VHH binders against q9usu1r752to985. Designs and how they scored, part 8

Target 1, 234 residues: q9usu1r752to985
Amino acid sequence: TPEEFASQMTLLEFDYLKQIPSREWIFRSWVSRDSRSAVRNYINFSNCFTYWIINCILEKKNTKARTAVISFFIQTAYKCLSLQNFSTLMSIVSALNSAPIYRLHAAYKLVKAEDIICLSGLREIVETKKNFSTYRALLRKAELPCVPFLGVILSDLTFIDEGNPDVLDSSPHLLSFNKRHRLADVVADVCRFQSSSYEMQSNTDLQSYILHRCRFVNQDLSYLFDKSLSLEPR

## First folded at step 1 (VHH)

Design v07 (framework vhh_vobarilizumab_d1)
Fold by ESMFold2-Fast, scan of step 1:
Parts: C-alpha cells; structure tokens; sequence
Structure v07 (fold): chain B 234 residues (1-234), chain A 122 residues (1-122)
C-alpha cells in the first residue's frame, strides 16, 4: 500500500542519511573519482529509485494500468509528506514531472480529481524555480524526525566552497570565517537530522525488494521518452 | 541524467572575448533544454542564457547582444560565446540541463556542472 511503501522508504532513506559520516561533508569525499562515499551511494540510490518509478509507469501497456501506478505514487508521496520524508517526496514528484511521464495526458485524465489536486500541491512544495524556497520553509518548520532532501544540502556545500570564493573583502580572516561559519551551519543541520529516529517497524523483505529493483533500472532518458511516445503518440 | 563539465573560463581584459564549453555525458544531450547561469561573489545565482532542445534561445537583458548561446548535439556540447566583456561579468559560470520543466530529484543540481571562473579585469 501507499502507507506501507512510504513508511519503508522513509526507513531506507533515513538509514542512508544516518550512514553519512561528518568527514564526508568536510572533505567532500563524494566529489572524488572513485565515488566510494556514503553520499554517492545515497545519490545513486535516489536516482535509481526515481528512474525505477519512470520505468514502472512506462512498462504498463494499457492506460488504466499506467493510471493505477501514477495514482499509487501520488498517494505514496502525500504519505511521505505526512512523515516529513522530503527526500522520497522529491524523488516521486521528480519522476512524475519527468518528460516521459508528464506528457501522458490520457493516463492523467483517468486519475481521480482528488489525486490531481494532491499532486498540484506536492508540485508546489518541490518547485525549484525559487531556489527551493517553499521546501526550505517547510524544512525549517519541520519537527524531528524528518528526512531532508540531500540535493539542497549538496548544493549549499558546493556553493560555499566553489560558487562563493570571495564574498567579503580581501581579508583572509574574514573569508575563512565566512566559509567556516556557513559550512558549520550546514553540518550542524545534517547532524540534527541524523540524531532523530523513526519508530516504525521495518519490513526487511520490502526494503530488500526496493534496493534490488533500483539496482537494475534503465536510466536512458531518451529511450524512456521514445517509449512514452509509443504508448501515447502526439 | 547528464554529467556536465565546463571549460573555457579564465582571466580576460575588459572588452575581450571568451568561449565557454559544457561537455555533456550520460543521457542523450539533444532532448535536454540547456542553460548558462552565473554567480558573482556575494550574490545569488542568475540565469544568463537558455537554449531549448528545439534551438529556441533566451537571454538576460544584461547580456543580450553580447553573449550567444549555441549547442552541438552531435558533440553533446553547449557553448556560450561572450563578447565585449565587462568587469560586472566576473562570476563563476554554471552549465545546467533540464527537460520540459522537469528537474530530476536533485532539482537542477544533478544536472549542474561544477562551474568555471571568468574574471574580467586588467
């Protein structure tokens, strides 16, 4: 069910989050060529999960079956919002907003009005055009436990070190202080999120199924878009 | 998903020119809308120029007539030709990719390059 799936995704996402050691934030280990960091493992899982959703929808040959899968993920995303699991919410809405899926108007026409209204609200939350301002506001208001969206954390860390080299005057002390202060804030936020826990029961069979399925998904967006066109021609 | 690597940044004198390149790998480049953003020290990220998968272009008013965005789908490469450069163009320039309003689960960030520094100073 959407409820159970959302609960197990929340436990999986939280497990990935809590496994990231502080040293990776400091040394930015995910940027290394070997890509053997906990951050990279989480990124890979999140991308695979997003593409798995796209593949699940597109594998259904008939419109009603595609509608059922779309509705399932809308309901799952809404349950993730209730659990303050913003990571899975971002993944699901990203998949539904992907070019291969967004264009499936015949399938969306069969989605219940209440689910369409729900999806519109979720889309507003994950909106990127305002530098994730709606998401950032919700995250600031959120009580623990919650699963933040890793992408915003990584972006903030990247801009601190690479996008904002000289934000103050030419004083080395002021530049070092500004970078250190901003980095400390991001690291403190991550540690705060990692200190919490969800009290839901683990379904190890479902978690293993999700991890296995995500390992072998087609991530060729052009192929998936062509498949979308074959299912619903222009 | 695409991996984006920028190149071509550097130090130039006012009035000079630079051509930035963004090499894309992973997914087929031709289906993505592409953009160049920049971030000056102490300021937020701003859109410089965009080009759709179909070739339509858009430019920020501050660069219109001076910068030209283009793409080579055969080479999976995005370009930004920058002419008549001014000190205010000094920034880290970022390449970005998105498809029909779609941003993957990391938003534009999974489809962002690491940036290339452009300094306009004598």
Amino acid sequence: as target 1 above (234 residues)
Amino acid sequence: EVQLVESGGGLVQPGGSLRLSCAASGSIFSIYDMAWYRQAPGKGRELVAGISSGGSTSYADSVKGRFTISRDNAKNTLYLQMNSLRPEDTAVYYCAAYSEGWTDLYGSYDYWGQGTLVTVSS
Scores: ipSAE 0.006, ipTM 0.205, lowest interface PAE 9.1, mean pLDDT 79

Design v08 (framework vhh_vobarilizumab_d1)
Fold by ESMFold2-Fast, scan of step 1:
Structure v08 (fold): chain B 234 residues (1-234), chain A 122 residues (1-122)
Amino acid sequence: as target 1 above (234 residues)
Amino acid sequence: EVQLVESGGGLVQPGGSLRLSCAASGFTFSSYAMAWYRQAPGKGRELVAGITSGGYTSYADSVKGRFTISRDNAKNTLYLQMNSLRPEDTAVYYCATEFDYGLSPDSRYDYWGQGTLVTVSS
């Protein structure tokens, strides 16, 4: 079900989050091309999961079956919002917004009006406009437990390191202090998220299935786009 | 602020070659996957080639064996080497970030660069 799937994804995502040591945030260990970091493993899982959703939808040759899979993931994303699992929410909406899936007009025509309205609301939450302002507002209001979107954390760390304003000779120490304070705040927030737990029953069979499928999914977006065209020609 | 500046487009005869460049700034280039998209006249945008931060590459079937995507992390530059060009390769080519690989909710057809025009004609 959408509820069970959202629950198990939340447990998996949260496990990836909890494995990240503070030193990786500070020293940005994932930026190396040869990185074996916990952050890199989480990024890889997140990307594989996104592509797995795309593959699941495109493997359905029948339009009604394709619609059912799309509806399943819309409902799953909404349940993730209820669980404050913003990571899985971002992955699902990103998959549904991808070029191969966004264009599936015939499949979308069969989606219930309620689910279309739901998807529109979810799209607004995950919009990149104004530096993820809607998502950031929700994250600030979120009570523990929650799973934050890793991409925004990585972006914030990059901007702290690279995007600080120029300083005049009179105030160089203030900029250095501000950089350290901003970094400390991001790290403290992540540690706070890691300190909690979800009290949901683990389904190890479903979790193993998800992990296996996410590791061996086709990530050739151009191939997937051509497959989309073959299923629903222009 | 993230900025992508494409260059290298132009008019070339069938069978010719071009090398496209994308100069990136405002982010840690080496940590993000990069891609080339194109939009032919009257068509939607399509993914041409992608490269991960780890160097894994992927290509559209229509360009596989003819195009090569590469990156120079020291120069914050993405490249597309285009060989054996065909009239059907005529399009505006766009450089895009890791968000095109599922980390951004707006990854479908939005691009960060202005594009560079490639025309393959005699």
Scores: ipSAE 0.006, ipTM 0.167, lowest interface PAE 9.7, mean pLDDT 78

Design v09 (framework vhh_vobarilizumab_d1)
Fold by ESMFold2-Fast, scan of step 1:
Structure v09 (fold): chain B 234 residues (1-234), chain A 122 residues (1-122)
Amino acid sequence: as target 1 above (234 residues)
Amino acid sequence: EVQLVESGGGLVQPGGSLRLSCAASGFTVSSNYMAWYRQAPGKGRELVAGIYSGGSTSYADSVKGRFTISRDNAKNTLYLQMNSLRPEDTAVYYCARDLSYYDSSGEYFDYWGQGTLVTVSS
């Protein structure tokens, strides 16, 4: 069900989050191409999961079946919002917004009006315009437990490390202070999220199924778009 | 960091032409699926055109034969050539990198530009 799937994804995402030691945030250990980092493992899982959703939808030969899968993931994403699992929410909406899936108008025409309205609201949460302002507002008000979106954390850490677009030459000490202060704030927030727990029963079979299916997913977006065109040429 | 900056929008008469540009920084346009989306007043976002890393292109039926997506790898810039413009093409146009991608460095994720307004009116 969407509820059970959302719960198990929340547990999986939270396990990935909890495995990341603070030193990786501070030293940006994931940027090395030879890294064996927990952040890199989480990135890989997130990408695999997003592409698995795309593949699940495109594997359905008939329009009704594609609609059922799309509706399932819309409902799952909404349940993730209720659980304050913004990571899975971002992955699902990113998959539904991907070029191969977004264009499936015939499949979307069969989606219930209430689910379309729901998806519209979820799309506002994940929009990148104004530096994820809608998402950041929700995250700021979120109470523990919560799974934040890793992409925003990584982007913020990279921006802090490389400096602001506008640099003031007159105050090197202030610039150094601001950089350290902003880094400390991001790290403290992540540590706070890692310190909590979700009160849900683990379904080991479903979790194993998700992890196994993500391992064998096609991530060739060009191929997936061509497949989309073959299913709905117009 | 990843940034996309659109330009080239403006007011044109029906039947006119415009060329939109999207300057990318922090990643390589030729290595990613890139797309143009548009959002008309009071409507949802619509995919207009896409170009794959390998150079293949795709178009929405509403613009097929009128719009052409292209890129300049040396300038790291994406383009949308719009011909035979119609009033219904009036929208804010956005360029985007694939919305589900973390790059190989782990530093970047999907990004949208601020958009550029195209108004087709007599």
Scores: ipSAE 0.000, ipTM 0.203, lowest interface PAE 11.1, mean pLDDT 78

Design v10 (framework vhh_vobarilizumab_d1)
Fold by ESMFold2-Fast, scan of step 1:
Structure v10 (fold): chain B 234 residues (1-234), chain A 120 residues (1-120)
Amino acid sequence: as target 1 above (234 residues)
Amino acid sequence: EVQLVESGGGLVQPGGSLRLSCAASGSTFSIYAMAWYRQAPGKGRELVAGITSGGSTSYADSVKGRFTISRDNAKNTLYLQMNSLRPEDTAVYYCAAHEDYFGSTLEDYWGQGTLVTVSS
């Protein structure tokens, strides 16, 4: 079901989040191409999961079957919002907004009006405009437990590191101090999210299924777009 | 690093069977998750079947019940048993090895491919 799938994704995403040690945030260990980091593991899982959704939809030859899969993921994303699992929510909406899926007008025509309205609301939450302002407002109001979107955290850490202030009238040690202070704030927020837990029953069979399927998913967007065209050529 | 060489492709009639092999060399085969991909003429590459280092398997919906992936770590070989072949199975089949560390894919290695043609 959407509820059970959302619950298991929440546990899985939260497990990835909990495995990230503070030193990775401080040293930005994921930036190195040869890095073996918990952040990189989480990024890889998130990308694989997003592409798995795209593959699930495109594997359905029948329009009604594609509609059913799309509806399933819309409902799953809404349940993730209820669980304050913004990471899975971002992945699902990203998949549905991908070029191969967004164009499937015949499949979307069969989606229930209530699910279309729901999807429109979810799209507003994940909108990147104004530096993810809608998402950031929602995250500030969220109570623990919740799973924040890793991408925004990584973006904030990159912005802190790449700040290019005019140092002519400022001492370097003051800028270094302010940079460390802002880094400490981000790390403290992440540690706060990691300190709580979801008290849901684990379905190890479903979690193993998701992890295994994500490992072997086709991530060739051009291939997937061509497959989309073959299903709904217009 | 690992080198992969596929074999076993050929021409077969609809309903027939073929067994593909992928021989690995250059490093420890048993640590890799392995997969078979295929690419039909004028189409993109698609995942057919995967097997983890621990032996867990997954299949594309189009081949479930017809194809079986397996590995022999002693022989450093990956297999794909293809039964009840259909014309739409016609493609170049590629062997891939996925190096991972605690679930993270770090390196991918690809074979050169072997052609499977299903026609009368």
Scores: ipSAE 0.000, ipTM 0.099, lowest interface PAE 17.0, mean pLDDT 79

Design v11 (framework vhh_vobarilizumab_d1)
Fold by ESMFold2-Fast, scan of step 1:
Structure v11 (fold): chain B 234 residues (1-234), chain A 123 residues (1-123)
Amino acid sequence: as target 1 above (234 residues)
Amino acid sequence: EVQLVESGGGLVQPGGSLRLSCAASGFTFSDYYMAWYRQAPGKGRELVAGISSGGSTSYADSVKGRFTISRDNAKNTLYLQMNSLRPEDTAVYYCAKGYSPEEFWGTDAFDIWGQGTLVTVSS
């Protein structure tokens, strides 16, 4: 069901989050693709899960069957919002907004009006405009437990690191302090999110199923786009 | 602040050519996967072309052989050379940035920035 799937995704996402040690944020060990860091494992899982959703929809040859899968993931995303699992929410809406899926107008025409309205609201939450302002406002109001979206954290850390403090400024110690202070704030926020727990029962069979399916998913976006065109021509 | 500013759109006759550009700022451009998407009136977003930090390219079948994506890392600029334009190519074209240089999170909605640039192909 959407409820059970959302609950198990929340437990999986939270487990990935809890495995990230603070040193990875400081040393950016996740930037090297050949390193097996906790951040890299979480990035890989998020990408696999997003592509798995795309593959699930596109493997259905019948328009009505594709609609059923789309509706399932809309309902799952809404349940994730209720659980304050913004990570799974971002992944699902991103998959539905991907080029191969967004263009499936015939499938979307069969989606219930209630689910379309729901999806519209979810899309507003994940909008990138003004540096994810809607998402950031929700995250600030969220009480623990919650699963933040890793992409925004990674983006913030990258921009802090890539920021160009004027080293030749008359107050170089203040510029260095400002950069370290902002890094420390992001790390502290992540540690705060990691300190709590969700009190839901683990379904190890479903979790194993999700992990297994994600591992073997096709991640060739151009192939998936071509497959989309074959199912619903222009 | 991350900014992507698209330009180069306009009105062109069928069979004509246009070159779109995307000026990037607020991040290390050379490290990221970049893509062009388009959206026609009343239609969904469509991936047109993508290019990795290393220069590997991918194209939608509808534009393969007609469009060429390229990047100039020294100028922090992404390009789309569009040849043999068809009325079906009429759309607003958007520049998009990936999250990881090795991975483009598989989703065009994560980092589409800017207002886009309108391309109209008509006689």
Scores: ipSAE 0.005, ipTM 0.179, lowest interface PAE 10.7, mean pLDDT 78

Design v12 (framework vhh_vobarilizumab_d1)
Fold by ESMFold2-Fast, scan of step 1:
Structure v12 (fold): chain B 234 residues (1-234), chain A 122 residues (1-122)
Amino acid sequence: as target 1 above (234 residues)
Amino acid sequence: EVQLVESGGGLVQPGGSLRLSCAASGFTFSSYAMAWYRQAPGKGRELVAGIYSGGSTSYADSVKGRFTISRDNAKNTLYLQMNSLRPEDTAVYYCAARGYSLFTKGYSYDYWGQGTLVTVSS
């Protein structure tokens, strides 16, 4: 069900979040291709999950079946909002807004009016305009537990780092006071999110299924767009 | 189509001042973090100053106290006020807008202008 799927995604996303040690934010370990980074693992999972949604919709040969999958993910995203799981919410809406999926007018025509209205509200929340202002406002009002969107954290860290560049040969211990203070604020926020827990029962079979399927998903948008055209020609 | 158009560059003597402008179109300017970068001949591109949608700012150590970044959301324009200019400030200055895309690495996605040349020499 949408509710169960949302619950299990929330537990998976929260587990990825909890595995990130504070030192990764300070040393930016995910930037190195050789590092075993918890941040990089989370980014890879998020991207794979987004593409898995696209593949799930496009693997359905008939319009009614595609509509059912679209409706399922709209309802799942809404449940994620209720759980304050902004990460899964971002992934689902990004998939539905992708060019291969957004263009499926025949499938969307069969979606119930209430789900279309729901999707419109969800799109407003995840909109990148005003530097994610709607999302940032919701996150500021959110009580624990919640799963913040990693992309906004990474964007803010990149901005902080580039505004106060380190000398190429400098140790991480030689970061400027201002840069260290701003990085400490981000680390404190992440630690705050990590300090709580969701009180939901784990479904390890469903979690394992999601993780396995995510590893073997097609991430070629050009291929997926061509497949979209074959299912619903212009 | 996203466009960033810089203006205000030119030749100035050491100790002089210049104000750069960046006119933005094709996206909701007020929602984006904006930045000024520069590239001197033979060097890589470096961040000079940044400003979040809410107005908080960040500066490179080399320009702190001399440069001021600001934005006018009603005019979709980014500014860089440059005071006490030095020969080492000579560079092409670029305007940039920062966003996010899940379909890449989950990192920021930057839009860039064409640049405006600032030359500081006697």
Scores: ipSAE 0.007, ipTM 0.152, lowest interface PAE 8.9, mean pLDDT 80

## First folded at step 4 (VHH)

Design a01 (framework vhh_etentamig_d1)
Fold by ESMFold2-Fast, scan of step 4:
Structure a01 (fold): chain B 234 residues (1-234), chain A 123 residues (1-123)
Amino acid sequence: as target 1 above (234 residues)
Amino acid sequence: EVQLLESGGGLVQPGGSLRLSCAASGFTFSSYAMSWVRQAPGKGPEWVSGISGSGGSTYYADSVKGRFTISRDNSKNTLYLQMNSLRAEDTAVYYCAKDRYDFWSGTSEFDYRGQGTLVTVSS
């Protein structure tokens, strides 16, 4: 079910989050794609999961079957929002917003009105406009436990490392102070999220299924787009 | 399964030219952006050049701009890299790569396959 799936994804994502040592934030150990860092493992899993959703929808040759899978993931994303699992929420909406899936108007036409309204609301939460302002507002109000979307955190760390040109030109002391202060705030936030736990019962069979399926998904977005065109030519 | 087979490498003198080829199978070649990536001895991989699925857009690393030309023949499922004015620092194993979109960064990554093809620039 959507609820059970959302619960197990929350436990999996939280385990990935918990495994990240503070040293990785300081030394940017994830920058290399071949890195054996905990952050890189999490990025790889998250991308595999996003592609797996796309593959699941596109493997259904029947329009009604594709609609059922889309509806399942909309409902799963909504349950993730209820669990304050923003990472899985981002992955699901990213998959549904991907070019191969977004264009499936015939499948979407069969989705229940309440699920379409739900998806519209979820899309607003994950919008990148104004530097993820809606997501950041929700994250600030979130109580523990919570799984944040690390993509925003990684972006913030990259911006901090590169510095602010105007501050650099005016005073190196001000750039250094501001950079250290902002880095400390980001690290403290991550540690805060890692400090709590979800008390849901683990379903090891479902977790193993998810991890196994993610290992063998097609991660070729253009191939998936071609497959989308073959299912609904427009 | 995606299969990429590189060829055309060899020993060449500085200032010389080589043309690399990559035979692609297992996917709809014309629908994918493709890249060339190289790895010099003792160094990490370096992106060299990219081309859109249609061949209408090409991109180059600053180190090879003006010297290398990427092209493709979609009727033959083949990617090419024309390398002119070769330098000792161009010595590397060259890999053909299919571009992959990364949802966290919002940008394309590359995956290289096979053994690659060795280019040695030496007098």
Scores: ipSAE 0.335, ipTM 0.720, lowest interface PAE 1.8, mean pLDDT 82

Design a02 (framework vhh_etentamig_d1)
Fold by ESMFold2-Fast, scan of step 4:
Structure a02 (fold): chain B 234 residues (1-234), chain A 123 residues (1-123)
Amino acid sequence: as target 1 above (234 residues)
Amino acid sequence: EVQLLESGGGLVQPGGSLRLSCAASGFTFSSYAMSWVRQAPGKGPEWVSGISGSGGSTYYADSVKGRFTISRDNSKNTLYLQMNSLRAEDTAVYYCAKDRYDFWSGSSEFDYRGQGTLVTVSS
């Protein structure tokens, strides 16, 4: 079900979040492709999951079956919002907004009106306009536990680095005072999110299924767009 | 674990040709777009060429268009770069990279981890 799937995704996302040590923020370990960082593992999982949603929808040759999968993920995203799992919410809406999926008008025409209205509201929450202002406002009001969208945090870290062009030293030992202070704030926020827990029952079989399926999906948007065109030509 | 093993580099005269190969393992090769990225001495990495997972679409940097040809053999999990009319400016370490759109950053990411293969163009 959507509820069970949202719960298990929340547990998986939270496990990835909890694995990130504070030193990765300071040393920017995810930037190096030679290192195995917890942040990079989380980004890779999120991307694989987003691609898996796209593949799940496009795998269905029947329009009604594609509609059922789309509806399932809309309902799952809404349940994620209720759980304050913004990371899975962002992934699902990103998949549904991707060019291969967004264009499937015949499949969307069969989606129930209440699910379309729901999707419109979810799209508003994840809008990037005004620097994710709607999402940021919602996150500020969120009680623990919650799973924040790390993409916004990574963007803020990049802005911190690039917003001080006069800083000569990028080493962790010799960072400027202002840069250290801003990094400390980000680290404190992440630690606060990591300190809580969700008290839901783990479904190991479903979690293993998700992780396994995410590892073996097509991650070529161009190919997936061509497949979309073959299913609904226009 | 993703492994990318580049080969085929060497010393060539200006105007010469080389064919680079990249043996891929640890992931479903045909499910990913692949790229070649080079890094000249003292410079940052420069994207050179890309190919879709199916091989149906190819893309090139303006600096190499018309001279380089990217291709892949999905049955062998191998990526190729045919380099013709080589110039001194092509001197660099060449890396093959697993390329995909990153939904978190909204841009393509290049996953390259090996030592690469050195191409030196000089007399």
Scores: ipSAE 0.282, ipTM 0.685, lowest interface PAE 2.4, mean pLDDT 83

Design a03 (framework vhh_etentamig_d1)
Fold by ESMFold2-Fast, scan of step 4:
Structure a03 (fold): chain B 234 residues (1-234), chain A 123 residues (1-123)
Amino acid sequence: as target 1 above (234 residues)
Amino acid sequence: EVQLLESGGGLVQPGGSLRLSCAASGFTFSSYAMSWVRQAPGKGPEWVSGISGSGGSTYYADSVKGRFTISRDNSKNTLYLQMNSLRAEDTAVYYCAKDRYDFWSGESEFDYRGQGTLVTVSS
């Protein structure tokens, strides 16, 4: 079900979030091309999950079956919003906005009007316009527990590095006072999110299923787009 | 874990040819697009060529189009780059990369963990 799936995804995402040590933010451990960081593991899981959604929709040869899967994920995303799980929400809307899925007009025509309205609202929340202003506003109002979308945090850290060059030393690990203060704020925010917990019951079978299936998905967006073309209009 | 082992580089004269190979393991090779990325001395990384998981679609940077050919053998988990009409400007360390769209950054993510293979074009 959408509710149960959203709850279990929230627990999985929160577990990835809690595993990130503060040390990674300071040393930028995920930037190395041979990185084995907790941040890199989380990014990999999140992307695999997003591709899994795309694969699930395109696996269905019947238009009505594709519509059912799309509707399921719209409802799951809306439940994630209710749980303040912005990470899974971002992943689902990203999958639905992907070129292979966005173009499936025949499948979307069969989606209930209420779900289309819901999706439009979710798309507004995840829009990149004005530096994710709608999402940032919601995150500021969110009470704990909450799963933030770390992609925005990583983008902010990149902006700090490139917009505020280190004037005290050429070492990438030695930062100016202003850059250190900004980094400290980011670390404090992440620690705040990590300090709480969701009190939902774990469904370990469903969690294991999600982790296993996400590992074995096609992550070639070009191939997935060609598959989309073969299903609609052909 | 993902492992990529590049080979086939060496010293070659301008106008010469080389064939690079990349042996991949630790992931389902056919489920990912693959790319070649190079880094010349004192310069940043430059994307060279890409190929879809099936091998059906290939893409090239303007600087190498018509001279380089990317191919793959999914039965052997191997990526290739045939380089013809080599120029001094092609001198670089060549890396093979697992290529996917990263939904967090909104751009292609090149996972190139190998040591690379050095190509030197000099007379």
Scores: ipSAE 0.543, ipTM 0.793, lowest interface PAE 1.2, mean pLDDT 85

Design a04 (framework vhh_etentamig_d1)
Fold by ESMFold2-Fast, scan of step 4:
Structure a04 (fold): chain B 234 residues (1-234), chain A 123 residues (1-123)
Amino acid sequence: as target 1 above (234 residues)
Amino acid sequence: EVQLLESGGGLVQPGGSLRLSCAASGFTFSSYAMSWVRQAPGKGPEWVSGISGSGGSTYYADSVKGRFTISRDNSKNTLYLQMNSLRAEDTAVYYCAKDRYDFWSGQSEFDYRGQGTLVTVSS
C-alpha cells in the first residue's frame, strides 16, 4: 500500500542519511565518481529509485494500468510528506515531472480529481524557484524526525565553498573565518537530522524488494521518452 | 564494482583512422546511455559523443560531427568510437563514461570513467 511503501522508503532513506560520516561533508568525498562514499551511495540509490518509478509507469501498456501506478505514487508521496520524508517526496515528484511521464495526458485524465489536486500541491512544495523557498520553509518548521532532501544541502555546501568573494581585496583571515563558520553551521544541521530516529516497524521483505528492483531499471531518459511516445503518440 | 577498460589508441598521421573500444562490466550496460569524453594535454575534459542505451540515438560534438561514429554492442558490453579524418587537435586521452541524468543536481553526469586510451595525431 501507499502507507506501507512510504513508511519503508522513509526507513531506507533515513538509513542512508545516518550512515554519512561527518568527514564526507568536510572533504566533499562524493565529488569523485570513483569514490565509495556514503553520499555517493545515497545519490545512486535515490536516482535508481526515481528511474524505477519511471520504468514502472512505462512498463504498463494499458492506459488504465499506467493511471493506477501514477495514482499509487501520488498517494505515496503524500504519505511521505506526512512523515516529513522530503527526500522520497522529491524523488517521486521528480519522476512524475520527468518528460516521459509528464506528457501522459491520457493516463492523467483517468486520475481521480482528489489525486490531481494533491499532486499540484506536492509540485508546489518541490518547486526550485526562489532557491527551493517553499521546501526550505517547510524544512525549517519540521520537527524531528525528518528526512531532508540532500540535494539542497549539497548545493548549500557548494555555494558556501565557491560563494566567497575575492579574498585578496578583503581581510583574508576574517573571510576564511566566516566561511568556516557557515560551513560548520550547515554540517551541524545535518548532524541534527541524523541524531533522531523513526519509530516504525521495519518490513525487510519490502525493503529488499525495493533495493533489488531498483538495480534493474533503464536510466536513459531519451530511451524512456521514446517509449512514452510509443505508448501515447502525439 | 563498475569497470570501464578503454583500448585502441595509438599514434596516427593526420587524415588517418582509429577505432576505440570500451569493455564495460559491473552494471547493466544496456540500461545506460554511454559517452566518449576526451582530455587534451593541459586542458579540461571535452564531451565528444553519446549513444542511448538501445543504440537508437547518437549525438556528437560539432568538432567531430561527420568524422566520428559512436556505436555499441550490448551483447558484448562494448562501446566503440570509429574515428576518421583525424586532426592534430584530436590528440587526447579518450575515456568512456556512463551517462545519466542526475535528479539531485538537475544535470547529466558522466560516471565511472576508466583509465583512458591515448590518441596522438602527429606527422
Scores: ipSAE 0.529, ipTM 0.800, lowest interface PAE 1.1, mean pLDDT 84

